VHH binders against DNA primase large subunit PriL (priL). Designs and how they scored, part 33

Target 1, 340 residues: DNA primase large subunit PriL (priL), of Thermoplasma acidophilum (q9hjd1)
Amino acid sequence: MILPDRKQILDRELIRRIADTTISGSGHSDGLSEYASIRKAAFAFVESAVLGDQAYSPIENAELAFIVWILAALDENIITARTIIKARDTVEKQLRLVEHYEDLEEFGSRLGIEISVFGEQIGKDHLYRIGVADFATYASRVTGSKYRLSNQIVREGYVYVDEDVMAKVLREAFVSFMFDTLDQIRKEDAIETIKSVLDDLEKIRESYRKAHNVRMIAGKGDASMFPPCMKEIIKNLESGVNVSHMGRLALASFLHKAGYSEDEIVPYFRNAPDFDENITRYQIKHISGEISGTEYTPPKCETMRSNHLCYMDDDPLCHREWMKHPLTYYEVKRRNRKIR
Below, E stands for the ipSAE of ESMFold2; O stands for the ipSAE of OpenDDE; V2 stands for 0.75 times the mean of E and O plus 0.25 times the DockQ between their complexes.

## First folded at step 19 (VHH; framework vhh_rezetamig_d1)

Design f16 (at its last look DockQ between E and O 0.51; V2 from the best seeds 0.00; counts 0 for: pae O 2.5 > 2)
Fold by ESMFold2, look of step 19:
Structure f16 (fold): chain B 340 residues (1-340), chain A 120 residues (1-120)
Amino acid sequence: as target 1 above (340 residues)
Amino acid sequence: QLQLQESGPGLVKPSETLSLTCTVSGGSISSGGYYWGWIRQPPGKGLEWIGHIYHSGRTRYNPSLENRVTISVDTSKNQFSLKLSSVTAADTAVYYCARETYMSGWFDHRGQGTLVTVSS
């Protein structure tokens, strides 16, 4: 299992040796094929995260160390976030599979978390004990009433929790560990240290571009015909800039009314670092009326302006007196495509 | 339960420095794993990311603003701040502070916002 070790991750000479290893297999000794395997697995993990592959991808401490240096050298917010989220989810699964409580306590100790096993019966029935301060710090980061301190058994400075709460607390502490460790590596130092594999970094960027461009283009209509307000929302989502609830609802309802299916709408939201496909599909079903019974429509231009979502600038069509709705803009552009 | 509140002057003269402070309550800046950012919304436009800071003091800025922006943090007061120098009328906006999830500019909490007008 992963046992976080900041000193190993920050060992620049070890990282350089892993990066510089020749991929040949021709009999180079001293663990050469092992370092090549570590490097290959680290790049595969990052690429998998970029592509949104949610399959469990086990990694070991050496792969994690190299992954951190890949992220530091790339210095791409979205790639970093997706990779750390995938690592978080990998850690959560391993925590649920641990057989010996000493491994759990060691994991917590490496993260600075006070945790122990309470009693020997059934690991699903409040078997775990966490210090109140540590629980308060990390459980607050987990959505849901189950994870609130007021809903826990608390005795003499400890919180008694089940396996689910234990795994969620420790995974959030792991996220803090990853960001704290990444923060200690300067981009310039990372680039110098792994300079022998910079071409592989560019392959990751290319994989990101291909996956996200293909998903956006596969929509039912031509996105070049969208009104400027919707193009701005899309640009912000693609860039990882936060988009308000109103903006997201406006885009989703616009795409639904423009004839996009649930499968075609989902990709517009995949660039969010905490994207959850099931939640997104549920929200789209609400907008389409499948669950709510009422289809939502995008706001009229007047409402978009009053909510600071209008980006008409000098667009000639937006400035027509009769242009009052984003869907009308789209319909006009579709009919007059030779004018675009 | 986490609350963010902007404070600072609402009127700034052209060429001067805009200065805002964000006070965080119901959570700690120093606990790691989150970035603390500034965003703004000019009249009639969408959100524009200004930059963020980690509790260590390390910053990233929007390239279009980076020569004019300074973000700082005081973990003992649970506050972080924005300074934007040499302002013009184009810097008039509602300014928000925010907690960013996973460094990507995606935030899960923001303040109520404060209007800053650049005018003589």
Scores: ipSAE 0.474, ipTM 0.793, lowest interface PAE 2.1, mean pLDDT 80
Fold by OpenDDE, look of step 19:
Order: C-alpha cells, then structure tokens, then sequence
Structure f16 (fold): chain B 340 residues (1-340), chain A 120 residues (1-120)
C-alpha cells in the first residue's frame, strides 16, 4: 500500500541513487538491484499511463517518488495528467483492499487528513469519521449524489461515511498531494537529478508523440469537410489538451450525426487525459440515443460561440449569415464535394 | 458552488497594461489540484490560453505572450490577477478567468468573461 511521504518524494539523494544505479554484474546485487527495479517500475508505470493502459499496477513509495521526478523532468501536461490519474486509480483500489482500518487512518494522516473509525468494529461495514472541511474540499471533486455533503450524516463538525466514500475522498486528497508535491520540484532540478536516465525520458516522450500522432482513422467522413470548430476540438484532443465536456459532447454528437459508428468515434477521445473506453462508449451510446432514447445533435453555432468552442477565423463558409449549425457546414461541404 | 468573476477596465489604451482580477467564491484557491488561469477570445477567433498559476505562485504562460504576461495570486483574498503589458489592438478580446485541471479538461469552471478593448 502506498503511503504518501512528501519528505521521501523530495529526497533528492534517494532519487539520484535510483537514477544512477547501474546493474553492475557480480556481488552487492541485492540493494543495487532494488534501485534498478524501482526505476524500471517507475518508467513502466509512466509509459503505461501515456499509452492509456488501465491495468492495475501496484506501485511502492519509492516508485511513486521516482515517478514524480520523471514527471517533473518531462514537464508534459498530458503525461502528468495521465500518470496522476493512473496513480489515483491505483491508490483508490488499494484503499478499497485495505483489511485494517488503521491503514486508512494512516493514509489520511499522511495527507494531513484526520480520519477515524466510528463505532465498534463489528463486521466490514465500518463508518469513518472525517472533518467537515476536509470532506467538503475533496468530496466535492467526486461526481455523484452519494458524495454530496447534503446527503451525509453530519454531527459536531464531522461527517460519517462508509468505506467507499472515504476511498473517494482520500483519492482526491492524494491527487492534490501529488500536484502539490510536483509543484515543489523545478524542471531544471529534476533534469539534473535524474540526468542519468535522460534517454529513457526521451523514450517516454517518443511514446507520447506516437500516441498522439496516431492519425485518427477518419471514419466514413473526410475530416476536411468538418467545420473549424470540430477540427479544432479534434486537434486539441489529439494534442492531449483537455477539452471541455461541452466540446466533447459537440464532437461526439457531430460525428454520430455524420454517420460515424461508436467504434469510429471512440478513437477521437483516446488521447484525452481522462480517457476511459467504457465511459466513452457509454457516453456515445447515450448521445446516439441507444441508451437514452434521445438522439443528441451537436450544438448550434450560437451555442458553440457561447461556450467558446467556435473557431471560425477566416473561414468564409462560417461567416455566411445563414450558417447557424455545424451540421449545416458539413452538409454544404459534402454537397460541394459530390458536385466536384 | 464555485464561481469565478472577472473584474477590471473594459478599455485600455495602446502600449498600456491591461489589468484584470478574478474573484473566486464557493471554493478556495489554496486547495491543491487545480490551476487558475486566464484565457481570451478575440473577436472572430478561437480561444487562446494566456497562462495559469498554482496556489503556490508558480506560473506558466503561453510562449507567445510570455514576455508581456504576469499572473499573480492572492490566497488571502481568494483572487488571482492578470497583467498584460504593451497592449495593442490585437489584444482586444473577451477575457475569462478559469479553473484548470489536468483531470477534467482545460477548465471546469470559468467566469462570464469581460470584454477588454484596446483603443486609442
């Protein structure tokens, strides 16, 4: 189980040792082997995150520490985001697997959150107590009515929650912890500290580039016919830029209306930092009406503008007075191509 | 509910410094895990990212604006600010403050925006 330790993470000497350890052949094999193992695992973790591998991969504290320094040295937003998400999810799983409530308490303590078990330890259904302020801070970041303060038992400045809710709260606290810790490391310092593995960093960058350059297999339609707004959204997604929910909705609904299948739409979102294939598919099914019974259409141009998703720039077609919908744009382009 | 509100002058003269403040309510800037950023949209153009600040004061700027941009944070007031120096007509835009995260897109909350016009 990962127990966050800022002091350990920021231990430059430890990080240097991990970075510089060469598997020299013969005698003192055990300790040196450990650092090499830590390094290897850390890089593998980051690489897997970049590639969108959602497989559970447990990590240890030292590995986490080294991962933070890798991220600091790389200084790539999408890599950081994906890696932290992966770490978050890993931590959440670990928290849920905890057999002893003391481990949760300790985890909280490491993050500066006071939590305690409430009541007699009768069975697996223990309630935990957390301060209202801490709960409000981190639970608010979790989607779902179950995690709203208004739906909790609040007494005397404390919120009483089950293990599931506590795990969600603590994972968000962990995310905050990771960002705070990462913020304390300068890129230049990180590069200097782990200079011995710069080549490996470049490999990660290359993996990232490859993952992002994966030409979105143009589904049934020629992307050249897409309006500038959709092109820009696609570009951003490809570049690992976080696109707003509205932007994602707009693109998904647009592609759906353009005749793209679920399988053809999913790849457009693959480079999103929070990409989850199952969730994405669910969302697409929802948009297509398969689940909801209502087919979604992309927003009209006015809505796109109001949501800052319009990129008409110098596109003459966008500037037409009668152009009021992204699908209209697509239809016009499609018609013009058929005549050509 | 988290709310962001831009404030500042709507008119700035060329070569002067554009100054805006974002007031955050319903949440604390001091909470980790988010960046606090500025974006703008010139008329007829797409959104442009200006930069952001972490609650620690660490900043990142758009390279195209880096020499002219300063973002600061006041955690005591739960505010963060934008300064853009040597403004030209090209800096005319609707400016938005926003909360940014790596987890949920470029921003999950934003202000209503404020139009800043650069004119003599």
Amino acid sequence: as target 1 above (340 residues)
Amino acid sequence: QLQLQESGPGLVKPSETLSLTCTVSGGSISSGGYYWGWIRQPPGKGLEWIGHIYHSGRTRYNPSLENRVTISVDTSKNQFSLKLSSVTAADTAVYYCARETYMSGWFDHRGQGTLVTVSS
Scores: ipSAE 0.109, ipTM 0.627, lowest interface PAE 2.5, mean pLDDT 85
ESMFold2 (binder alone), look of step 19: mean pLDDT 88; pTM 0.898

## First folded at step 20 (VHH; framework vhh_rezetamig_d1)

Design g21 (from f15 with H108S; at its last look DockQ between E and O 0.36; V2 from the best seeds 0.00; counts 0 for: pae E 3.1 > 2)
Fold by ESMFold2, look of step 20:
Structure g21 (fold): chain B 340 residues (1-340), chain A 119 residues (1-119)
Amino acid sequence: as target 1 above (340 residues)
Amino acid sequence: QLQLQESGPGLVKPSETLSLTCTVSGGSISSGGYYWGWIRQPPGKGLEWIGHIYHSGRTRYNPSLENRVTISVDTSKNQFSLKLSSVTAADTAVYYCARETYMSWFDSRGQGTLVTVSS
């Protein structure tokens, strides 16, 4: 399991050794082989994040450390965001697989969050206790009424939660840890430290550019081809009911990747309770990279599910083992249409 | 609830420096994974992103403005600020401060303050 360690991540000499590692010309070179494996896994992790691969990618602390230096050297907002989101999701899965409560407590303590097991009066499904301030800070980032403070058991400045809520809180604290740690590394220092592998960094940039071009070629279809999750978000917006910021981001980025123009996207949001056309247009330009240079991609199906945005119902395409992304759903529907 | 409030002079003379402060309440500016940004809306135009700052002091600016923009942060006062130098009438706009999520979507903004550049 990843166990946050800022000192290890910021250990520039360790990072330099990992970057500079060569394979021995003679056999039996264990130390060199281990660092080369760490470097390879770190680059693979970033590459998979850039390509939008949601598959579970086990990594350990040394790989995470090298990943942070890759991100600092690349200095690309969208690559950083995708990679940290993939690391967040990897951490969440690891947290849900712990067998002993002490592992969660240790993870929290590394992030400066004291959690404890507190179970018998709350029942087994509410075994964890966290201070209200820490809960408020990190749970506010999680979409869904289940994660609102008003829906939790609160006693004398503590919040009592189940494993699901605690994992979500800790994953968001991990995100803060990642951004704070990344911020401490200057780009020029990162480039110098891992300069022996700068060609591999450029391969990551090329992979992003290729993935961007492929998705833009998909072109515009019609709403009948949208996955059920996007149809439900649209239905809620049309009805004037509140849709979370995550739901709105998911729809806006999906429509952009589906080939919709700014003028075609904006109308989908007009019935939202807080609609402001100018802000909506600016955010669409921001997610498209028009003004920021950084393009946002819609969440994968698993992320949509974890944010309570998935409405697959009994849709046969959503239930395919290989169907893992709303854009893939849309592309499959478009490919099956005959042109007349 | 997180609240952002712009403050500063509403009238600035050409060639001078526009200076605004955003005060954050109901949340900490030092929350990792959030960026603190400035946007503006000139009359009859859409919104324009000016730039943002991380609580460490790290900045990123709109390339079209970067030579004239300075964004700074004071975490002890829970504030961040904008300075835009050498202003002209083209810089007349409603200026907003905002919080950017780690997913690059603004999730909160101030109510805006009109700044007019005129002699």
Scores: ipSAE 0.396, ipTM 0.778, lowest interface PAE 3.1, mean pLDDT 81
Fold by OpenDDE, look of step 20:
Structure g21 (fold): chain B 340 residues (1-340), chain A 119 residues (1-119)
Amino acid sequence: as target 1 above (340 residues)
Amino acid sequence: QLQLQESGPGLVKPSETLSLTCTVSGGSISSGGYYWGWIRQPPGKGLEWIGHIYHSGRTRYNPSLENRVTISVDTSKNQFSLKLSSVTAADTAVYYCARETYMSWFDSRGQGTLVTVSS
């Protein structure tokens, strides 16, 4: 299990050593090999995140440190978000696999959270206590009624929680920790510190670029026929913007109705910071009616407007009084193309 | 529940500075992991990201606006502000303050305030 250490993460000398270590150096063979391994693992982790690989990859402390500096040097919000999400998920899994409760306490401590085991009972059903303030701060970031303070046992300034709640709270604390730590590193400093691996950074950028380009090719349909609202959603997704749930649903349902297959729809969401292929496919299946039995229709123009997803711009077709649905727009465009 | 509320003048003259404040309630700006941002939507156009600020005061701006934009934070008041200098008619928009997260671009935003640039 990783034990986050801000001091270690911000240790420029350590980071330089990791970055500058060459495999061919004859003298301190064992230590040099370790640094090279750390570097390799860190880059692999970031690249994996960029590509949307959700496979579990354990992280070591030094690897985490170097990852943070890679992110600082890259200074790409989408890459940062994806990497942090992957790290969070890795950490959450590790927290759940912890054999010793003392490690959880230490993990919490390093993040500034007081966690303690309540009682003598050792096991998966062991209860933990967390300060109310910490719980309120981080549990609120987790979706689900189970994680609401109002649904918890609160006594003497502590919230008593199970392992699941504990892991969720701590992962959010870890995310906060990562952003705070990253915020302390200037891009220019990061670039200078890890200048020896700039070529590797460019490879990551290239991977990111490639991942973005693949989206443009995958659509059977001429995106030129899409309504402005859908184009804008696509644009945002391509840019790594986390589009709202409603926006995603709107696009997915629209594409589905336009005749796109699941495999053709999934790529549109690949650049979302929280992209999960399994979840995305599940959602698409839900929208298509394969799972739910009901086919989802894209929202009406009015609904799109009310959800701030309407981008009519100067499109005369959108301004027609009879234009009330995004699919109508698509149909009109499609028909007009056939006549030409 | 987290609430964001924009405040400021709805009318600004050309070449003047647009100034807005966002008041945050039901949550602390000092909490890590969030960016506090400004976005705008000109009439009939899409949303445009202006910039954001971290609780540390570190800012990031849209390159297209970088020379004219200043975002600041006052953690003691649980507020953050936008200044946009040398405004033109092109800056007429509904302005929103929002909280940005790693999971969503905006998980919460204000109701928006229309700012019209007119002589």
Scores: ipSAE 0.718, ipTM 0.889, lowest interface PAE 0.8, mean pLDDT 88
ESMFold2 (binder alone), look of step 20: mean pLDDT 88; pTM 0.904

Design g22 (from f15 with H108P; at its last look DockQ between E and O 0.59; V2 from the best seeds 0.00; counts 0 for: pae E 2.6 > 2, grease 26.6 > 24.2)
Fold by ESMFold2, look of step 20:
Structure g22 (fold): chain B 340 residues (1-340), chain A 119 residues (1-119)
Amino acid sequence: as target 1 above (340 residues)
Amino acid sequence: QLQLQESGPGLVKPSETLSLTCTVSGGSISSGGYYWGWIRQPPGKGLEWIGHIYHSGRTRYNPSLENRVTISVDTSKNQFSLKLSSVTAADTAVYYCARETYMSWFDPRGQGTLVTVSS
């Protein structure tokens, strides 16, 4: 189980020993084999995150420590985000499997969050107690009405929660811990410390570039037919530039109205660092009217401009006085390009 | 609910410094885990990332702007700020502040503020 320790993570000498480990002919290979295993597992974890592998990947404290230094040396925002999200999801699963309540309290303490495994006072589904300030900070990061303070049992400055809410709060505190710890490591220091494995870092960058360039788009469209606003949103999703809620809804609804199925739309979002297939499919179902009963229509160009999502540049079709809708742009492009 | 609000002068003279502040409410900058960024959209152009800051003060800037950009944070006021020096007409744009994360597809940002560079 991960019991994060910032002192261990920031221990440059330990990290250097893990990085520098080689197979030797000496009789002192014990512990050195352990370091080589830690290094291999850490790189595998980061590569798995880069490739979007959703499978549970257990890691231990030393592996987590080395992962942080890999991320600091890479200094790539989207690789960092994907890796920390994968670690968050791993931690959430481990928290649900903890066998000793004291380990949960220690986990919270190491993250600087007040949580107690409180005896069965409210019911077996409300075993956990969290300080109201910590709950407010981290539960706000979890989507859903279940995680709002107004829907919780609150008594004398404490929030009483079930296992699901406990795990979600602690996983978000873990994310903050990871980013705060990473922030304390300078790229130059990380590169020096793990210099013996810089070739492995470059392999991770190459894996990301390959995954980014894989297009799993069904045969309905190509980038040349999409309006510039949609092309820019797609490019930003894949390159790690921020895409607002409105931008994501605009793209998903555009693709839906252009005839793309849920399965064809999902890949456009697969490269986002926060990608979760179930959540993404739920959002697409909501936009398509499958859940809401009403199809979400894509924004008109006027609405795109007022939400600062318009990218006309020198595009001659966008500058026509009659061009008022991204779907009209797409239809004009398809009519003027023979479909075969 | 998290809200971001840009503030600052809407008109800046050429060669002077553009200065904007983003006030965050309904959430805390000091809580870690998010970067706080500035982006802009020149008229008729796409979004351009300017840079971001972590609550520790550590920054990263768009290389095309880095010699003119300073982003700062004041966690006690729950604010972060942008200064862009030596502006020209090319810096006329709608400026947005945003909470940057790649952890969800819902990245909140402000409504934007138009800054015009003109004498």
Scores: ipSAE 0.445, ipTM 0.799, lowest interface PAE 2.6, mean pLDDT 81
Fold by OpenDDE, look of step 20:
Order: structure tokens, then sequence, then C-alpha cells
Structure g22 (fold): chain B 340 residues (1-340), chain A 119 residues (1-119)
């Protein structure tokens, strides 16, 4: 189980040792091997996050520390977000699998959260108590009525919660902790500290770039033919901007109607911070009618406008009175290309 | 529920400094894990990210605006502010303050305030 340690994470000397460790050093073979392993694992973790790999990967404390410095050096918001999400999910899983309540309490303590087990026995039905202030802060970040303070047992300044609620609260605290810690590291310092692994950083960047470019290559159609609204949605997804459910549906259905396959559509969503390939594929299948039996049609321009998804810019085609649907736009562009 | 509200003058003269304040309610700016950002949308154009600030005061700006932009935070008032110097007509836009999270950017955001740069 990860026990976050800010001091350890911010230990520049430790980070330097991890970064500078070469496999060939004959003499202190065991320690050097450990540092190399930590480095390798950390990079693998970040890379997996960038690629949207949702597979569970346990993290050790030293690995976490090095991951934070990798993120600081890269200074890419999307990479940071994805990595933190992956770390969060890993931590949440670990919290649910905790064998000793003392570890849970320690985890909370390290994040500045007072958490304790109510009772002597650790079980799925056992209640945990969390300070009301902490609960209010972090539970509010979790979606669902189950996590609302109003739905909890509150006594003497504590909220009594089950394992699920506890894990959710603590994972959000962990996220906060990660951002706070990351904020304490300057990019320039990070680059200098881990300068020995700059080539590996570039590999991560390349992976990131490839992931972003796949959008351009995978589509049967020239994105240049897409209406401004779809382009903007794509741009927002790439930038981590919150795209509404309607926006996502609009894009997915548009691409589907434009003849894109599931495999060609999925990459458009891959750069979203909350990207889940399984969920995305499921949604696409739903939209395509494969699961639902009903094929979803992209919203009309009016609907796009009403949902604040219309970005006409100075596009004269969008301003045509007869332009009433995003697919019409695409069709017009497609026809015009064939004539040229 | 977290709410953000922009406030400031809707009219600014060219070469002057645009100044806006975002008041946050229903949550604390001092909480970790959030960036507090400014975005704008010129008429007929897409959203443009201006910059954001962490509760520590650390800022990041759009490189295109970096020399003109200053974002500050006042945790005691639960507010953060935008200053944009040397404004031109190109700076006419609806300005939004927003919260940025690890899950998404600019959610929630304020209702926006139109700032017109005109002589």
Amino acid sequence: as target 1 above (340 residues)
Amino acid sequence: QLQLQESGPGLVKPSETLSLTCTVSGGSISSGGYYWGWIRQPPGKGLEWIGHIYHSGRTRYNPSLENRVTISVDTSKNQFSLKLSSVTAADTAVYYCARETYMSWFDPRGQGTLVTVSS
C-alpha cells in the first residue's frame, strides 16, 4: 500500500539517485538495481497512463515520488491528469484491499485527514469515521447521492461511513495531495534533477504526441471538412475541457454517421482526462445502434446552439439559412472536395 | 454547490488594463487539487484559455498573453482576479472564470461577463 510521504517525494537527492543509477555499476549491485527498478516502473506507469491503459498497476512510495518528478519535468496538463487519475484509481483499489486498519489511518494521517476505524474488527460492514470538515471537502468531489453529507451519519463532529465512502474520500484527498506536492516542484528544477533521463522523458512526449496525432490519421475523413462545432468539441476533448454528455454524443454520432468505425471513433476521446476505453466503446456501440437497436443521429444545429455547442465562428457555410444540421455541413464540404 | 461569478467593468479603453474579479462561493479556493482559471470567448470565435492560478499563488499563462496577463488570488476573500494590460479591440470578449480539475477544465464556470474594448 502506498503511504504518501511529501518529504520523501520532495527529496531531491533521492530523486537524483533514482535518475542517475546506471545498471552497469558492479559494486553496490543491490541498491543500484532497486533504483533502476523504481525508475523503470515509474516511467512505465506514466507511459501507461498516457496511452490510456486502465490495467491495475501497483505503485510503491519511491515510484510515486519519481512519477511526481517526471510529471513536473514534462509539465503537460493532460499527462499529469491522466497519470493522477491512474494513481488515484490504484490507490482506491489498494484502500479497499487494506488488511490493517492502522495502514488506513496512517494513509489518512499522511494526507492530513483524520480517519479511524469504528470498532475493533475490520470488515466490509465496519464503519469508519472521518472528520466532518474533511468529509465535506473531499466527498463533495465525488459524484453520487451516497457521498453527500446530508445522507451520512454525523455525530460529534465525525461522519461515519462505510468502506466505499471512505475509499472515495481518501482517493480525492490523495489527488489533492498529489497536486499540492507537484505544485512545490518547479519544472526547471525537475528537469535539472532528472536530467540523466531526459531521453526517457522524450519518449513519453512522443507517446503523447502519437496519441494526439492518431486522431488525424485514423479518420476516413478529412477533419478539415468537419463543422466548426465538431472541431471545437474535438479541440476541447484534446485539451481536457469538460465536454458535456451531449457534446460527446454529438461528436460520436457525427463520426459514426460520417462512416467512422468504432476503432476510428475511440481515439477522438482518448485524450479526455476521464477516458475509459471500455465505456467509450460501449457508448459508441449504443450510439451506433449495435446495442440499443437505435441509431443515434447528431443533433440539429438548433439543438447544438441550445446546448451551447455551436461555434459558427466566421464560417460562411454555418451562416447559411439552409444550414440546419452538422451532417449537412459535412456533406457540402465533401461534395465540394470531389468537384475540386 | 460551487458557484463562480465574474465582476468588473464591461467597458475598457484601448491601452488600459482590463480588471476582473471572480468570486467563488460554495467552496474554498484554498482547497487543493483545483486550479482557478480565466478563459475568454471573442465574438464569433472559440474559447481561449488565458491562464490559471493555484491556491499557492503559482500561475500559468497562455504564452500568447503571458506578457500582459496577471492572475492573483485572495484566499481570505475567496476570490481570484485577472488583469490584462494594454488592451486592444482584439481583447473584446466574454470573459469567464472557471475551476479546473484533474477530470476536466473549466467546470464549473461563471456566467461570463462581456468586456468591450472601445474608445
Scores: ipSAE 0.650, ipTM 0.868, lowest interface PAE 0.8, mean pLDDT 88
ESMFold2 (binder alone), look of step 20: mean pLDDT 88; pTM 0.899

Design g23 (from f15 with N62E H108S; at its last look DockQ between E and O 0.56; V2 from the best seeds 0.00; counts 0 for: pae E 3.7 > 2)
Fold by OpenDDE, look of step 20:
Structure g23 (fold): chain B 340 residues (1-340), chain A 119 residues (1-119)
Amino acid sequence: as target 1 above (340 residues)
Amino acid sequence: QLQLQESGPGLVKPSETLSLTCTVSGGSISSGGYYWGWIRQPPGKGLEWIGHIYHSGRTRYEPSLENRVTISVDTSKNQFSLKLSSVTAADTAVYYCARETYMSWFDSRGQGTLVTVSS
């Protein structure tokens, strides 16, 4: 189980040791091997995150530390986001598998959150106590009514929650912790500290680049016919920019209506920081009506504007009074191509 | 519920400095894991990212605007601000302050304020 330690993470000497450890050193074989292992695992973790691998990968504290410095050195928002999400999910899983409640308490403590077990420890169904302020801060980041403060038992400034809720709260606290810690490391310092592994960093960048290039090939449809709003959304996704839920929905539904299959749609979202192929496919199936029985239609132009997703630029077609829907735009473009 | 509200002049003269403040309520700027950002939408154009600030004061700016943009944070007032110098007509836009997350570009945004650059 990961027990976050900011002091350890920010220990430059430790990080340097991990980075500089060469496998060939005959004498202190055991310690050197450990550092090499840590380094290898850390890079593998980041690479897996970049590639969108959602497989569970346990992380050790020292590995986490080195991961943070890799991220600092790379200074790529998309890579950072993906890696932190993967780490979060790993942590959440670990928290749920905790055998001893003391480990949860310790984890909380490491993040500056006071957690205590409430009542006699009878079985696995322990209630945990957390301060209202901490709960409000991190639970609000979790989607679902179960995590709303209004739905919790609150007494004397504390919220009483089960292990599941606590795990969700703590994973969000962990995310905050990761960003805060990362923010304390300057890119230049990180590069200097782990200079011995710069080649490995470049490999990560290359992997990232490759992952981005694959997106350009997959679309059957002539993207040139897409309305500016959809093009912009695609561009943002390709760049790893977080696109709003509405934007994603708009694109997915648009592509679906344009005749793209699930397999053809999924690649458009692959570079999203929170990309999960299973979730994405599920969402596409819902949008297509395969699961929900209701086919989703892309938002109207007015809706796109209201959600700040409209990009008309100087496109004369968008400025037509009768242009009220992105699909109309596509249809017009499609028809015009057939006439030429 | 988290609320963001932009405030500042709606009219700025060319070459002057645009100054806006975002007041955050229902949440703390000091909370980790969020960036506090400014975005704008020129008339007839899409949203443009200006920059953001972390609660520590660390900033990132759009490269094309980097020389003209200053974002600052006042955690004591739960506010963060935008300064854009040497404005031109091209800077006319609806300006939004927003909270940025690792999961989305922004999960909360102000109502926006129109800033017109005109002589």
Scores: ipSAE 0.445, ipTM 0.785, lowest interface PAE 1.4, mean pLDDT 86
Fold by ESMFold2, look of step 20:
Structure g23 (fold): chain B 340 residues (1-340), chain A 119 residues (1-119)
Amino acid sequence: as target 1 above (340 residues)
Amino acid sequence: QLQLQESGPGLVKPSETLSLTCTVSGGSISSGGYYWGWIRQPPGKGLEWIGHIYHSGRTRYEPSLENRVTISVDTSKNQFSLKLSSVTAADTAVYYCARETYMSWFDSRGQGTLVTVSS
């Protein structure tokens, strides 16, 4: 399992040996063939993350270490985010399967987070104890009332939580650990250290670029007539910036109502760092009423504003007192286009 | 609760340097996994990402602006700043500072400050 080790990750000479190892390391009594396997698994992990493959991909500490150096050398925000999210999800699954609570406590210790098991045994129903400061820091990153401090048992500076909350808190601490560790590696040093595998590194870039070159399908709608809020969400998704859950639902439901099919909607989301095609298609089916029998309508402008999704600038239609819905914007624009 | 507040001059002459500071309260700028960014919204356009900084001082900028932008951080004051050199009327915009997460482009932003480039 992954058990974070910043010293191993930052061990430049170890990373160089893994990068430089030939597949046929004849004459060695140590783990040189293991190094080649580690390198191959690390590249496969990053590539799967880049392509949006959400299948569980177990890795070990040495593979994680090499992954960090791949990310540092690539220096691409979206590749980094997708890979760290995939690693986060892998860690969350392993945390839910921990058999020995001392491994859990060691995991927390390596992340600098105060955690222990409340009780002698580890099992599905026991309470976990987390320092209140650490809980506040990391639980704030998890959406949902279940993860708010006000809904937890708090005693003597500690928060007592179930397995789900524990796993979510620790996974977010792992993300912080990854970003802080990655930040300590200069791009130039990473490129020099793994120079033996720069061709493999460039294959990762090419895989990402090839996936980006798929042209968006315009569908029956006219994208030039989209309201500024939807254009901004689209712009952010295309640039590889992660868009909030509500923003993505707003766009998907808008595109559906604008006449876009599932196959035409999915490409808008492929550059999101947490893209999962199967989940995206399921969400679109639910929004379209294919599963539920009821179509979702995109949020009205008031709801878009309250969710920080209204990017209205000086757009004359958005400033009309009667303009209350993104679909109304679109319909007005299309009506005016037809008369010109 | 986290709060971000922009400050700086609202009027800048062409060819001069636009300078803004963001003061962060209710949270630490040194929290790992967050980036501290500057965004702007020119009249009649959508939001434009300018760049961000990690608490270590590492920066990334929008490529079209990178030769004119400097973002810096002062963790002891819990502040980060923007300098945009050689401004023109095209740089007139509402400027926002923001916290960026790995899950979304930004999860908190300031109320914004209008900067007008004119004589």
Scores: ipSAE 0.314, ipTM 0.729, lowest interface PAE 3.7, mean pLDDT 80
ESMFold2 (binder alone), look of step 20: mean pLDDT 89; pTM 0.904

